Miniprotein binders against CRAL-TRIO domain-containing protein C365.01. Designs and how they scored, part 7

Target 1, 355 residues: CRAL-TRIO domain-containing protein C365.01, of Schizosaccharomyces pombe (q9uuc2)
Amino acid sequence: MADIPADRKKIVQEGWSRLFSDIEQPSYIQKFPSQESLYVSFFEQCAFDDFDLTLLRFLKARKFVVTDSSDMLANAIVWRQQANLRSIMVRGENGLNQNFVKASMYFIWGQDKKGRAIVFLNLHNFIPPKNTKDMEELKALILYAMENARLFLDSEQNAAKGVLGLVDLTYFSRKNIDLDFARVFAETFQNYYPEILGQALIVGSGFRMALFEGVWSIGKYFLDPEVRSKVTFCKPAQVSGYVDSKYIPLSMHGQFDETKLYERAPPETAGIGKPENYEELDKEYVDAAKEFIRLTREWIYAAGKPQEAEIEEKRKAFKYECKKLWRKGVALRPPNIYQRLGLIDANGHVDWSKA

## First folded at step 2 (miniprotein)

Design ta14 (from t1 with M33W A70S Y77L)
Fold by ESMFold2-Fast, scan of step 2:
Structure ta14 (fold): chain B 355 residues (1-355), chain A 82 residues (1-82)
Amino acid sequence: as target 1 above (355 residues)
Amino acid sequence: STEEMRKAIDEFARLVQELADLAEKYGDPETIWELIRALFELLEKLYEIAKETGDPELLKAIIELMRAISKLLEELLKLRES
C-alpha cells in the first residue's frame, strides 16, 4: 500500500477527523436508510484503492481546505446511496439500456506514455436523450462507466496520475451536441469523481474542431478551473506525443481498432446480478469501515507519541486488507467487457500485458 | 416560427449588450451574474430550437453568441475576483 506523502500527513489526519465528525451528526445519519448503509457507502467510496489517497483526491479538489474537502467527501458518500450506484453495479451491463451500450460511446484500453489508462470518448456515437427516461438510462451508463474506470486506478501502479481521456472528433457533428447532458455530466464528474482525470486530449482539426470549440466556449464554465486546466486541444498528428501508435485510433492513422475488440469479446451470459448476493459482504464492509475509523482515530491521537509507528504500521496493513475486501465486491458483479476480454481479472485487477 | 426565432435572437443580442454596458459602468458582480444566468437559459432555448429547425444561419448565430458570452464571462470573472 502507498505511503502518505510526508508533507500531507497532518492535513490527511485533519481531514479524517472532520469527516468522522460530519458523518456522526444526526442530520447526516438521517440521510441513510440505516447506519449500516452509511458504513457500506463509506467503504465503497473510500476503499476502492486506498482510503488516504481517496481523501487526498478530495483535499486536492478543494485546494486543501479541510472543511470544504471533508464536506465534499461526506456529500459523495450520501450521493452513492441516492444515485442507486450499488444497484447499477450489481445489475451489470445487461441491466443497462442496450441501445446505449451498443453505440460504443466510450471504451477503456491500453496506457499512454505516462502509464495512464486511456478512456476513448467517441462523441460521434453519442445519442442525445430524447426524454427523461433516456436521460436517466444514459446517466446509469455513465455511472457504470465511471465505476469501472476506478478499476484502472491502482495506487501501487498509477492512481496518482489518473486516466487519459481521448476525445476523437474525426466524425463529430452537431447531432452529437447536448448542453443539458453536458452540464449534468460535468456536475456529476466534478462533485463525485474528483482527481480521476489526469489529462483530456480533444483531438481534431478543421470544421469539426471549430464546432467543438464553439460548444466548449460555453461548456467550460460548468467545469472547475482545475478540471479545465487538464484539457488539451491538439491535431491528430500531435497525438503520437502522448500515445504510442498501437493505441492511436484508425481514424487518426494509428493501429487501434476498437471494432475488433468488440468482435472478440465473449457475450455477457451471467445475467442480471441480485442484491441478495451482497448481504454477507455488506456485513464485512460495515465491520471494516468501523475498524478503519477506530484505527484512524487511534493513529491521530498517537501523533508525536512513542506508539505512533506501531499504530501507523497496523493501520497500513489494515488498509491493504480493506482493498482486498473491496475487490470481493467486484468479483460478485456480472463480468464487464474488460473482464470478458481478459484485460481485467474477476477481482478487478488489470493485466496490462493483454492490452 | 422562424420570424419569432429571429426576434428572440435580436432580444438575446440586446441583453448581451446590456450586460456589457453594466459590467463597464457599474461593476456590480452579483447583478451581472444573475443576468448571465438568464442569458444562458435563453441561449439554451434558442440553441434547442435552432437544432430542431436545422437552419444553418440560426446555428451560426447561436455559435457566435456562445463565443461572445464566453468572452464576457471571462471579463466578469476578473471583476468578481478583484
Scores: ipSAE 0.007, ipTM 0.185, lowest interface PAE 10.9, mean pLDDT 81

Design ta15 (from t1 with Y47W I63L M66L A70I)
Fold by ESMFold2-Fast, scan of step 2:
Formats: structure tokens, C-alpha cells, sequence
Structure ta15 (fold): chain B 355 residues (1-355), chain A 82 residues (1-82)
């Protein structure tokens, strides 16, 4: 039961009111194949965590300016449909370019000292796209990664905000630099996945660190100031201030050998879910989205009235049911590598005792 | 300005990678010195642009790039001493 901070209740209500007005406009609706697909996209965007906490991520990203925040969220809902996120997630890892998957550009494992999931970024494995097909396939991998990273942001399972990015520069070189791709990725991340990153550690020394620092010294001015403030440069020896030795990579004299995780991962053999299960899920998502909107409007109208507490209680209970329904959708997907390794259960719940 | 900054980043990355490759292979000192000279020529060009435009963000970027170059030279010195 995530409660909205008392000082944020009014702005959350204003945010929802603006968003509901935006998504009901004919010009917005026409961007979707159907009104049902709009509600499915809305549900998938907002229900992965508490709806209000999701809106608060967008509000914080736009400094609590309601119009900017709600427009950002409305754009994210449209973007999910245009980027074919549903199709990517339904096809799972086997639907991706396996050369990019096997390159091991990223991995999520363990927690930092603040309880944030650690995202290991192996930049030395990054292969710049050479054409539009490569760009589209690499984007699909990254979007698949971002959607699965949302499973680690569930406030019910861990109290920490965001993830810790850990960038290991041990093998970084010029061939791993693509400023155009970095710009497109940064824009996508900033616009559609606000408040996902809690902190990023850029870890290295020597020429490789000097190379990255030089690129960063100019490149950072193209990033949102909020994102820039989360980046910390450090030497391998300083990582122990953030992460327990069991999760520090071997390249930094820790105990974490990610190679063993890749070797232990069983192949994905479940395949895609049955089409009738997704059709049933989508109908449930549409009904839930409509009911959430109805209850939220009642909640806003009831502010300061005798029925406020009763409606607020019903709305909180319904938000919890929506989160469970969203997790049912996760269970229909082909199991991701973390599910196959036992870190995440079939419904997308993280068990940190397995890390 | 932004296009000039992108070209500067690309040229910096290229020079640093060549310098690192030569240092690791204990390569020709004359070539290493030519790359170092090119790094400082790039820095001088960016400094002139900053003076002409009066852009405080570009001046800050140049200062941070200078610090990266100094760090690179310190690492090169350590390798040559081993």
C-alpha cells in the first residue's frame, strides 16, 4: 500500500485530470489503432508499479509542472504503441538478434548498499549499428532490457528508488563510441523512462577512463541536468563504498563473475504464449484501465467531501488489483534470463536471496 | 558550436585510442609525441573558439578536457616507467 505523500496529493490529482483530458482528445485517440489499444498501452505504462508512484516519476522529471508532466506521460503511452513494445515483449529474448544478445552488453544482478538493483553495462561489448536494420534490432534489444528492468523498480519488492548503473571501463575503446546512437538512446531513456536511474558509477582508470572522461566532458551538456547529477566517476577501489564485494566485478578485484551466470542460464524453450491468452489479458487490461480512470475521477471529485475516505480506500485496493493483473501479463511472456536463473519468479517478483 | 564540439570529441577519442595502442605496444616515441602535440593543438583550437563565442559551457568543457589530457599523460608516464 503505497500512500501518496500528503503534500503531493493535490498535484497528483491535477496530473491525472490533465492526462485524462489529453487521452480523450480525438487528436490523441487517432494515434492508436483502436481505443482498446490506447487503454492497453496506458495500463502497461502505469500499472507495473503503483499508478500514482508512476505519475510521480513523470512529475519529478518535469519539476512538478503538471502540464509538462502529463504531456510527457501521454507521449510515453503513445510511444509504447509506436515502438511495438508489446510485440517485443511477447516474442521475448528469442525474438531478438541473437548476436546482440550473446554480446552481453548488459546484465542485472544483485543490490547496492541502498537496495537498488545493479545494472552492469559492458560498453566494450557495444557494437555501433552500421545501417537502419542494425539500429532497429539494437533498439529492440535495449527496449526489451528497459522493460525487464522495470521489474526491479517495483517499490513493493524493494524500497529503493531506481537502479544503480555500473559501467566497467576495463576494456572500453574508441570502437565502442557512437555519439549519434548515444544521443538517440539518451533521448529515449529521458523521455519515456523517467526516474529509472538512481545513480550511475563510471568505474575505471588509465587511458580508458581518460578516453571516457574526455568524451563525457563535452557530451554531458546534451543530457538533462537531472541525469548528469546522477553520474559519479570512481576508481575500482572506491566501488566498495557503494556495492558489497560479492557484487563487485572480478575486473575490479571483487567476487562477482558474471560469466558464471551466463554459463548457468538455461535456454528459453517455453516459446510465446497462446494468442487467446493475450486477447483475454488485453480485455482485462482495458476494463481495469477504464475502472481506474473512473475511480480516480470519483476520488478527485470527492476531495474534501464526506465520501472521500471511502472512495480513497476503494481506489487504493483497486490499484493493488491492477498491479497483480499487470504481473499476470508478465507470467504470459517467455521467461527472461533472470526468471530462468531463478532471480525472478514467473510473475516477475524478485527474490534477492537468490542473488 | 555543437557540431564543432562533436567533431572535437571524435578527434579526441581517435587520438587517445591511437596513443593508448602505441603505449601498450611500447611504440615509436616520435609518433607518441606527434599525437600529444595533436591533442594540444585541438585544445588550442577549442580555446580560440571559446574566446570568440564567449560560451562559458564550452570553456568549462575545455577545462575538463584538459584535465582528461593531463590524466592521460600521467598514465602514459607510468607505462613508460614500467
Amino acid sequence: as target 1 above (355 residues)
Amino acid sequence: STEEMRKAIDEFARLVQELADLAEKYGDPETIMELIRALFELLEKLWEIAKETGDPELLKAILELLRAIIKLLEELYKLRES
Scores: ipSAE 0.039, ipTM 0.541, lowest interface PAE 6.0, mean pLDDT 82

Design ta4 (from t1 with M33F F40L Y47F)
Fold by ESMFold2-Fast, scan of step 2:
Structure ta4 (fold): chain B 355 residues (1-355), chain A 82 residues (1-82)
Amino acid sequence: as target 1 above (355 residues)
Amino acid sequence: STEEMRKAIDEFARLVQELADLAEKYGDPETIFELIRALLELLEKLFEIAKETGDPELLKAIIELMRAIAKLLEELYKLRES
């Protein structure tokens, strides 16, 4: 429990109790193709960092109101299934619309001065969807991007909390504006990926910054106040206060050249994943989810009793094994561009020496 | 309030006209008119949201959008003068 503040232990226990009650309801279970798929979705949602840290992110997002927080997490677990997130991640980058991939709407590389992974958001490369097919394919790219961003949030590897979003407005124009898409993105991000963003830098000046300020005056309405508080507007010259010149884009007179990275690991080199490779892993995920629930109930009932410390240690060890098991699923995915570049290994661990 | 909304709309119309006048002097009217169209689309979306929610905070958003348009005009003026 070293990762959870002592004064938060009781509310974490209350959160799990509420969630377990919710996921055992027939009305909830019926939202999944099978009870096994519910446990798989639960495991994939919660085991990526640490089960308790995952719940804590949802608790923080709802100001530690247990009912709101647990319902939010239960909804996220259902949403993963309904959004076909598993299929997107199994197929990998080559399962996506390659025109959207090659547009380079985002890239993850390096760390800021606080040790947060940098997510470059290249809005000038944003292609507004022309029809429902384009919209669904763009959503798939975004979900793929968010799931890969989770690999940079691993608490055992990343000393800083969250990521730094860097929005480069150098070439931003009216053709990159889509308020309907912005709303969908904002809703997805804040409802299903809480407490991922540490800070967002909106970088620009002159006309392009003024245009974005206009978009932001409307767009911020779709965001929770907590998310808005993380947004900082700055000029290109001020970026060096946040990010080393090594990671400042060439467009802002820095040294970071994303095109050289794409040349070393083009999308065409990635394979397509096979659903059948997950059949045995899914059984392990189901078993692990059930054991975590059983052990967590035992932990809650042991509160204030002589065996509490022993059960806490067993539970902590099991959570760590679950995280390793979750990474077996990452290893079965086709290698993403960061894995192909060596920034992330096959199991999803970040090697910061490569950036 | 409706009074504040009316003033914001009047101010927006004035800024759009100033931007149109500047476009003729800038020598690329098509690009400037495309930008005006984008700003008008954003304003239309904002009014639809205000109509649905009745949220007074949306009036502040409209005013901020007006300020962004004013800054756009200022930056375009600076480029023309250099």
Scores: ipSAE 0.013, ipTM 0.338, lowest interface PAE 8.2, mean pLDDT 80

Design ta5 (from t1 with R37L E44Y)
Fold by ESMFold2-Fast, scan of step 2:
Structure ta5 (fold): chain B 355 residues (1-355), chain A 82 residues (1-82)
Amino acid sequence: as target 1 above (355 residues)
Amino acid sequence: STEEMRKAIDEFARLVQELADLAEKYGDPETIMELILALFELLYKLYEIAKETGDPELLKAIIELMRAIAKLLEELYKLRES
């Protein structure tokens, strides 16, 4: 498991101390159906990679202000429960609106020159829904996509670098614009998925680029300055400076045949997952969350004492066991498209040789 | 003010789309000119909003929008001459 940077140890300890205090408040606990569901949500939020690196993403997002960072993480844990993320992931791709899936609004493939997984956004395939039902179904697709993107943020393979978002504007038009939708989802990403986006590359030329630049020049006023700083505009010919042509879609004059992703139907065996299959796993998640909290408190109290190194090593070993346990949950999900194509295995490990 | 800015962005997008559609069809030059004038009227309205609020970020956004409009006009010229 990855080691905490030495210069960040104290602030990580302060972050955990504050978070544990927050989640033990009666006002916080009552936001969950049960104390067990609180621990499950905590585990699912933090154990997907390394607990401490996960906390560091929230610390970075709040300029290393401990109270703000810990409150942000506590809110993310509550939000996971309220947004029904477990239900979305258990249902899998076949539980989503298939018209939205087939629209091919996004896919993840390959790595950029900095080693970041690439999320291709086919913005021209986005037609803003007009009613509440369709909007909620589109939100489910987006949250499903964000949760699967977390599989590409493995600290052992891509330590805290995030993903490269690549937006192709070739067919972008006014009908693809919904500023309220964009604002809500930018807010969701900022609040609940901090440090996931490393850079956004906006690719286009002509009227399509002029339209996007005009909308963006005013629209960014309503967005967090941190989002603005991650956006880079370039012409199609300049994309090769960021991404090897092997991973650029054929539609963008690269070598990757992206139509294979669009035409691949989910196998019948992918089905919809069964919520009851998680009953036993949830008990293990609760036990692991409680043990992590206990070990982390012991680690904090051991700071500067002779037993510090011993406790630190024991805690590191337990974080590794937690990641293995979290991957058992991934294996219970219906296979996503990347698992079906062999890029990701059943337990969520990425094999870049398949890209 | 936030709602006014959202409406301005929607109006900008509408005008740009109409200009693109007309340019592709080799449409009426008078209609194209009216849309261009509407873009500058929109820009002036945004400038008044920025002046009223005293927000330097809004002023910066308006300058960037002016640059985007200049690029749009250059692309329109290229389409009309092809």
Scores: ipSAE 0.038, ipTM 0.557, lowest interface PAE 5.9, mean pLDDT 83

Design ta6 (from t1 with M66F A70M L73A)
Fold by ESMFold2-Fast, scan of step 2:
Structure ta6 (fold): chain B 355 residues (1-355), chain A 82 residues (1-82)
Amino acid sequence: as target 1 above (355 residues)
Amino acid sequence: STEEMRKAIDEFARLVQELADLAEKYGDPETIMELIRALFELLEKLYEIAKETGDPELLKAIIELFRAIMKLAEELYKLRES
């Protein structure tokens, strides 16, 4: 399991102290149906990779200002409940609007030259919502996508890498533009999924690039400066500097044909998932969350004391067990397309030899 | 702020007129694209000023101008391709 950078240990401890104080307040607890559901939301937010690396993403997003960072994480934990993330993930792909799913607005496949998972953003397939129902159904698809993208952020190999967004402008047109949706997406992504993006390539030339530059002239103001700094505009020929030809889209004379993957993917036949299947796991999540909080408080108290190393070792081992426990929840979900293609196993581990 | 907005609106109107004149005369496509980029640069300045004022109606008007420029740009491109 990846260790906390030595120069970040103190601020991570301060972050946890603040967060634990916040989540124990009656005003915070009342935002959840039960205290148990608060612990489940906390566990699902933080245990997917490493608790401390999750907190570090929030710390980095708020320039290591502990109060701002911890409040941001506390808000993300309650937002998960309010946005019905558990329900979206339990129901799976078959619970989504199938017209939006089949449009292929995004796909995750392969790695760039830095080992980052590639998220292909097919803006030309974007269907602007025509009413409130379409907007809510499109939001559900986007949240489902972001939660599945977290499976590609397993930090056992490289904690700092994030994902590479690749925006292919070859077929982009005015019909694919919705600034209101772009604003909502940007706010959701930067508030609740900080430091997920390593870099975004906006790839195009000529009229299509000029059209996107128009969108960017306003859209960039929806983004935090740190997010804006990760965006790179480039010509199709320059993509080979970032991505091997195997993963360059056919539109740019590479070898990546997303359509063949959709054709090869087995259909999802498990149907819509059932909330009752998670009752036993939720109890384990609650117990694990409480134990993590207890061990983390002991770790903070042990700082500079003789027992520090012993407590750190126990806490590290427990974080590893929490990650395994979190992945039991992935195994209960209906299989996503990446699991059906064999890129991700039943427990959510990525097998890059399949891409 | 008000004087900067006035200058930006004046420059916006001038570039729109230049773009219309070039479209009518079947002007060079690269020159037309440069004018469209200039319009988006001015729109950016207007949006920044509008955001600082916090006026929702002004922000809405800027977004509508954006949509109009995008439509004009696409129609001009289609015309040149024909």
Scores: ipSAE 0.048, ipTM 0.567, lowest interface PAE 4.9, mean pLDDT 84

Design ta7 (from t1 with I63F M66A A70L L73V Y77W)
Fold by ESMFold2-Fast, scan of step 2:
Structure ta7 (fold): chain B 355 residues (1-355), chain A 82 residues (1-82)
Amino acid sequence: as target 1 above (355 residues)
Amino acid sequence: STEEMRKAIDEFARLVQELADLAEKYGDPETIMELIRALFELLEKLYEIAKETGDPELLKAIFELARAILKLVEELWKLRES
């Protein structure tokens, strides 16, 4: 495990052992439509990045308490099924409420000075829904956004540095405030997407910053202390200390023309994915998940034995094949906006030279 | 205590009224009134939660909101001077 410190190897092995025990329980399996759908959910949760780095994110989130960490990951795998996340990703952007998509509440573009992808949050474009149907459709957009953000967490280039969130308060107003929504979103993010946020910049001045400070005085209590420590308030002029002007939006006096992200193809012309197209891929995902579990158990058993190095090398090679297989699934999805603009290729690889 | 929370809410309501008066004189009352309403609604929500839990952290949050209201007064004053 080249990317995992030697002193973390044992706890990673313990984490996998506990997780495998949890997911083999009849009570756990019963939460899925089939055992095959459990393996598909497991694969999609873990294969987007290195499997061990995914587990490490959950271990860090629970202070390296193996039982708590593995249970958290097992719950995330169940949650993916309950939230219907596969269906959202298969259907793609065209399966979403287009009024919410066109509002441009967020976009991902460029890198900060530490090499982290930047998620720009346009809170002024967020008008909280008042009915359950619209709230569920907004939630689907947010989950779609979070899953696509995972494409920017490439362990081969940036390891586990996470993303930089950037909130521009220039147009922030009372109409953009919903504390119940903020609480639900914070809980979802903390429980199912641990260690994704590297830092958050809240950018503003004057009375709009004062309004946000008021909201933050309550909202910060929805976040655990580790997440709170990642939030930095700054003035517009200070943003250049974090992000090169090339990646700062024109609306913030930088060089990036963000308006190209506001125009999207009509839903009908961009296409929509069908679950039927995934039947063969799902069989490959199931087989890969089972083989990863088998190899990982063999790796754990080989600890301290002469064959350990050989098994580690074989397991590492198989993790690489799993990531390639996961990228085949990305290629079957309808192209997202970043793929259409050339920042991400069909298989989900980010080309920073295009940003 | 709930009595201390009530007293804080009443004091903040008075400050909100002063900000509303300044907004009326300034000439862009809608945006300022929306900010004031949002802050008042957040204070009311805090009071309800504090009544149920007795949480000292909520008292800190109320004081931070008061500080934010004072900053709004300062910014409104600067706008009127220009």
Scores: ipSAE 0.014, ipTM 0.367, lowest interface PAE 7.8, mean pLDDT 80

Design ta8 (from t1 with L43A I63L M66A A70L)
Fold by ESMFold2-Fast, scan of step 2:
Structure ta8 (fold): chain B 355 residues (1-355), chain A 82 residues (1-82)
Amino acid sequence: as target 1 above (355 residues)
Amino acid sequence: STEEMRKAIDEFARLVQELADLAEKYGDPETIMELIRALFELAEKLYEIAKETGDPELLKAILELARAILKLLEELYKLRES
């Protein structure tokens, strides 16, 4: 496992102390159906990678202001329960609006030159929601997409650099503009999925780029400055500085043809996942969450004391076991498209040799 | 301020009118008309946001939108000249 950077140890400890204080408040606990469901939500939020790296993503998003960062994480843990994320992920792709799925509004494939997974944002395929029902179904697709994107944030495989968003404006037009959706997406993304985005390339030229700049001038109003700073506007010819030709879209004279991947993708045949399959796993998640909290408090107390090194080693080993346990949850989900294409194994580990 | 907001909105409206005039004279009418419709929708959303808030950040957003529209007019002018 990657270690906490030495200069970040104290603030990570302060972050955990604050978060544990927050989640133990009666007013916070009351937001969950049970204390067990609070621990499950905490575990699902934090254990997908190293716990401390997850906290560091929230710390970085709030400029390392401990109170703001910990409150943001506490809110994300509550939000997971309220947004029914478990239900969305348990049901899988077949539980989504298939018209939105088939539109291919996004796809994850390949790595950039820094080793970040590439998320292709196909704005020209965007279908603006016609009504409230469409909006809720589009939100479910976005949440499903964000949760699967977390599988590409494995610090062991990408050194916690996040993903590279690539927006191809070649076919962008008026019919793909929806500022209401942009606001909803921006609020959800920045509040609950901090530091997923390492960098976003907005690729285009001419009046289509100018049109997008207009949309961006309003859309960025809904974004934190930290998110805005990750956006880079560039011309098609400049993309080769970021991405090998193998993954540059055909529209920009590269070799990447997304339609060939969709043609190869097997249909999702596992059906709808079953909530009862998670009963035993939830007990393991609760136990692991409690043990992590106990070990972390012991680690904080041991700072500067003779037993510090022993406790740090035990805690590091336990974090590794928690990541493995979290991945058991991925294996219970119906296979996502990346698993069906062979890019991701049953436990959610990425094999870039397949891309 | 409210006065600065009004001036920014007036500037945006002027740029939209210039784009409409340019679109009728040059280029592929179908594509240009799609762009004009998109700009009108952006203006409508901007007005809604301005009405709801009065936030100083919104004034900055209006000014940046105006710059983007100006750049769009410049690109359409170049398209006409090619």
Scores: ipSAE 0.017, ipTM 0.491, lowest interface PAE 6.3, mean pLDDT 81

Design ta9 (from t1 with I36A L43A L59A I63L M66A A70F L73A)
Fold by ESMFold2-Fast, scan of step 2:
Structure ta9 (fold): chain B 355 residues (1-355), chain A 82 residues (1-82)
Amino acid sequence: as target 1 above (355 residues)
Amino acid sequence: STEEMRKAIDEFARLVQELADLAEKYGDPETIMELARALFELAEKLYEIAKETGDPELAKAILELARAIFKLAEELYKLRES
């Protein structure tokens, strides 16, 4: 499944060895309600694309320093549990604050000229909450968005890696500025969703672009240098160099009518999920996680030995089965807006012909 | 780093001048005052962040920048009124 570069095989093996050591520590296990919930979190973190490609994202984010990379992945697995990600995804869009959903702070639509899914960020629709309840509900929406963005990162279906973030500054103002919120979420994305962003276009001109540049001049120092390097500032007229006009929103003088997304596929058609529906799947996730760990340890041990090729083939086949199993979890979720519009099928496969 | 933050303060000072020039070009006192307030609020948030970093001289520099922004906006507003 995974096309691991030959020169990266050893470091991938070292990464897994370190991670398995970390997750078996009593101090780590104690951070979860049960050992089963640890394995479920591990599986949901890693199986969405390919286990090795997931680890490679963490390795690349930490410049291939094994200890830093594997500890980062171990922390992400814990964070999924602490952030209550399973509950958010199980309940689906109808479990979110509908005022925030309807504000249309973001949407995913179309591909850029490099084949990357486009995440449109409408910062002018972001009004920083002043109370704890609303802030937690906004965080849930953002995490729901990040988890659904992972469905567009299928490496077997899409050759391009990562997404194109497109920030429209047309209506950006001081009301949309919350540097503490921005810093916290920049840190969250860097720590728990590494190498998801392929490039970010900051689109604007005049006063609004200048205001954003002021925020960026300081805010960039809270970002990893690799993340900063992915940010490109451009004028509205230059967007067509990156994205075909058919995918550019009407608000940015393109052809896509983004205002009709929720009108065509309102959330009430999706229903709300129940945690009880996941009991049998969770047992399968636990078993699959344990078997992946066992096969990966055999693979590491077989390095340079006669049985290496046979074990590599068994492991590759099992990773494919794990991805199919992970997609069964997607099918149990209430349909997200992209599934309701037919852009994504029930199992999470993207069909770009529908965009 | 401290060096990077100093460069950021310099970049922000340049941006202040560009925004002041833009506001003057449009000749709208309300726009000038709104811009000044936005920059001041931004500088206050940057000050709190720098304060948390534990570099009091950097926090002080950012606060002084905020005061300069407000003073500049006030002077531009008076100029337009006259």
Scores: ipSAE 0.015, ipTM 0.349, lowest interface PAE 7.6, mean pLDDT 81

Design tb1 (from t1 with M33I I36M F40A L59A K60E I63M M66I A70F)
Fold by ESMFold2-Fast, scan of step 2:
Structure tb1 (fold): chain B 355 residues (1-355), chain A 82 residues (1-82)
Amino acid sequence: as target 1 above (355 residues)
Amino acid sequence: STEEMRKAIDEFARLVQELADLAEKYGDPETIIELMRALAELLEKLYEIAKETGDPELAEAIMELIRAIFKLLEELYKLRES
């Protein structure tokens, strides 16, 4: 597991102290169906990567103001339950609106020159929701996508690495514009998935870039300054400075035919997942969450004491076991498209040699 | 005032989209001029609302929208020259 930066140790400890205090409040606990479901949500939010790196993402998003950061994380843990994230992931791709899935509005493939996974956003394939039901189904697709994007983060090298978003404007038109959806997406992304985006490239030229810039002048108002600072506008010819030609779309004169990925994928044959298959895992998640909280409190108490180093090493080893346990949950889910294409193994590990 | 600001911004975005549609269809000069006139009137209204609101981010968003329209008009001009 990655070590906490020395200058961030104190604020990480303060962040955990505040969060533990918040989640133990009766008013907070009552927002969950059971205390066990609270611990499951906590574990699923934090253990995918490194608990401390997860907290650091929330700390960075709130400029290292402990109270704001911890409240944001506590809200994200509650939100996972309220948004039915577990149900979406358990059911898998076959539980989603298949018209939205088949539209290929996004895809993850390849790495940029900094080693960040590339998320292609095919805005020309965006289907604006026509009613409340469509909006909720589109939200489910986006949440499914964001949860799967977490599998591509490499916490052991750099917490700030994130993904590279690539927005291809080659075929963008007014039919793909929905400012209400953009606002909802921006709210969800920045409140519940902080610091996942390393950089976003908006790639285009001429009229279609001008049209997007018009929409962006309104849309960026809904984004935090830190998110806005990660957006770079560039021409197709400049993309080779960021991404090797083998991952640049054919529409930008590269070698990658992104439009055929869904057609090449083996069909999803596992069917819709069943909640009862997770009963045993949920008990392990609850136990692990409680043990992490206990060890973290011991770690905080040991600060400056002779036993500090021993407790730090024990806590680091336990975080590694938690990440392994979290990946058992990935193996139980119906295989996502990246697993079916061979880019991700059954346990959620990325194999870049397959890209 | 906040609701009026939102409606004005939405109407402005609609006019930008109409100009974009004209660029795709090559449009006729008279229609483009008429839309530019409507756009100028809306810009004056948005500016007044921004002054009353006192929100720096909203004011900046309006200015960026104005810049985006100028850029779109430049592209329309280029399209007419091909």
Scores: ipSAE 0.007, ipTM 0.336, lowest interface PAE 8.5, mean pLDDT 81

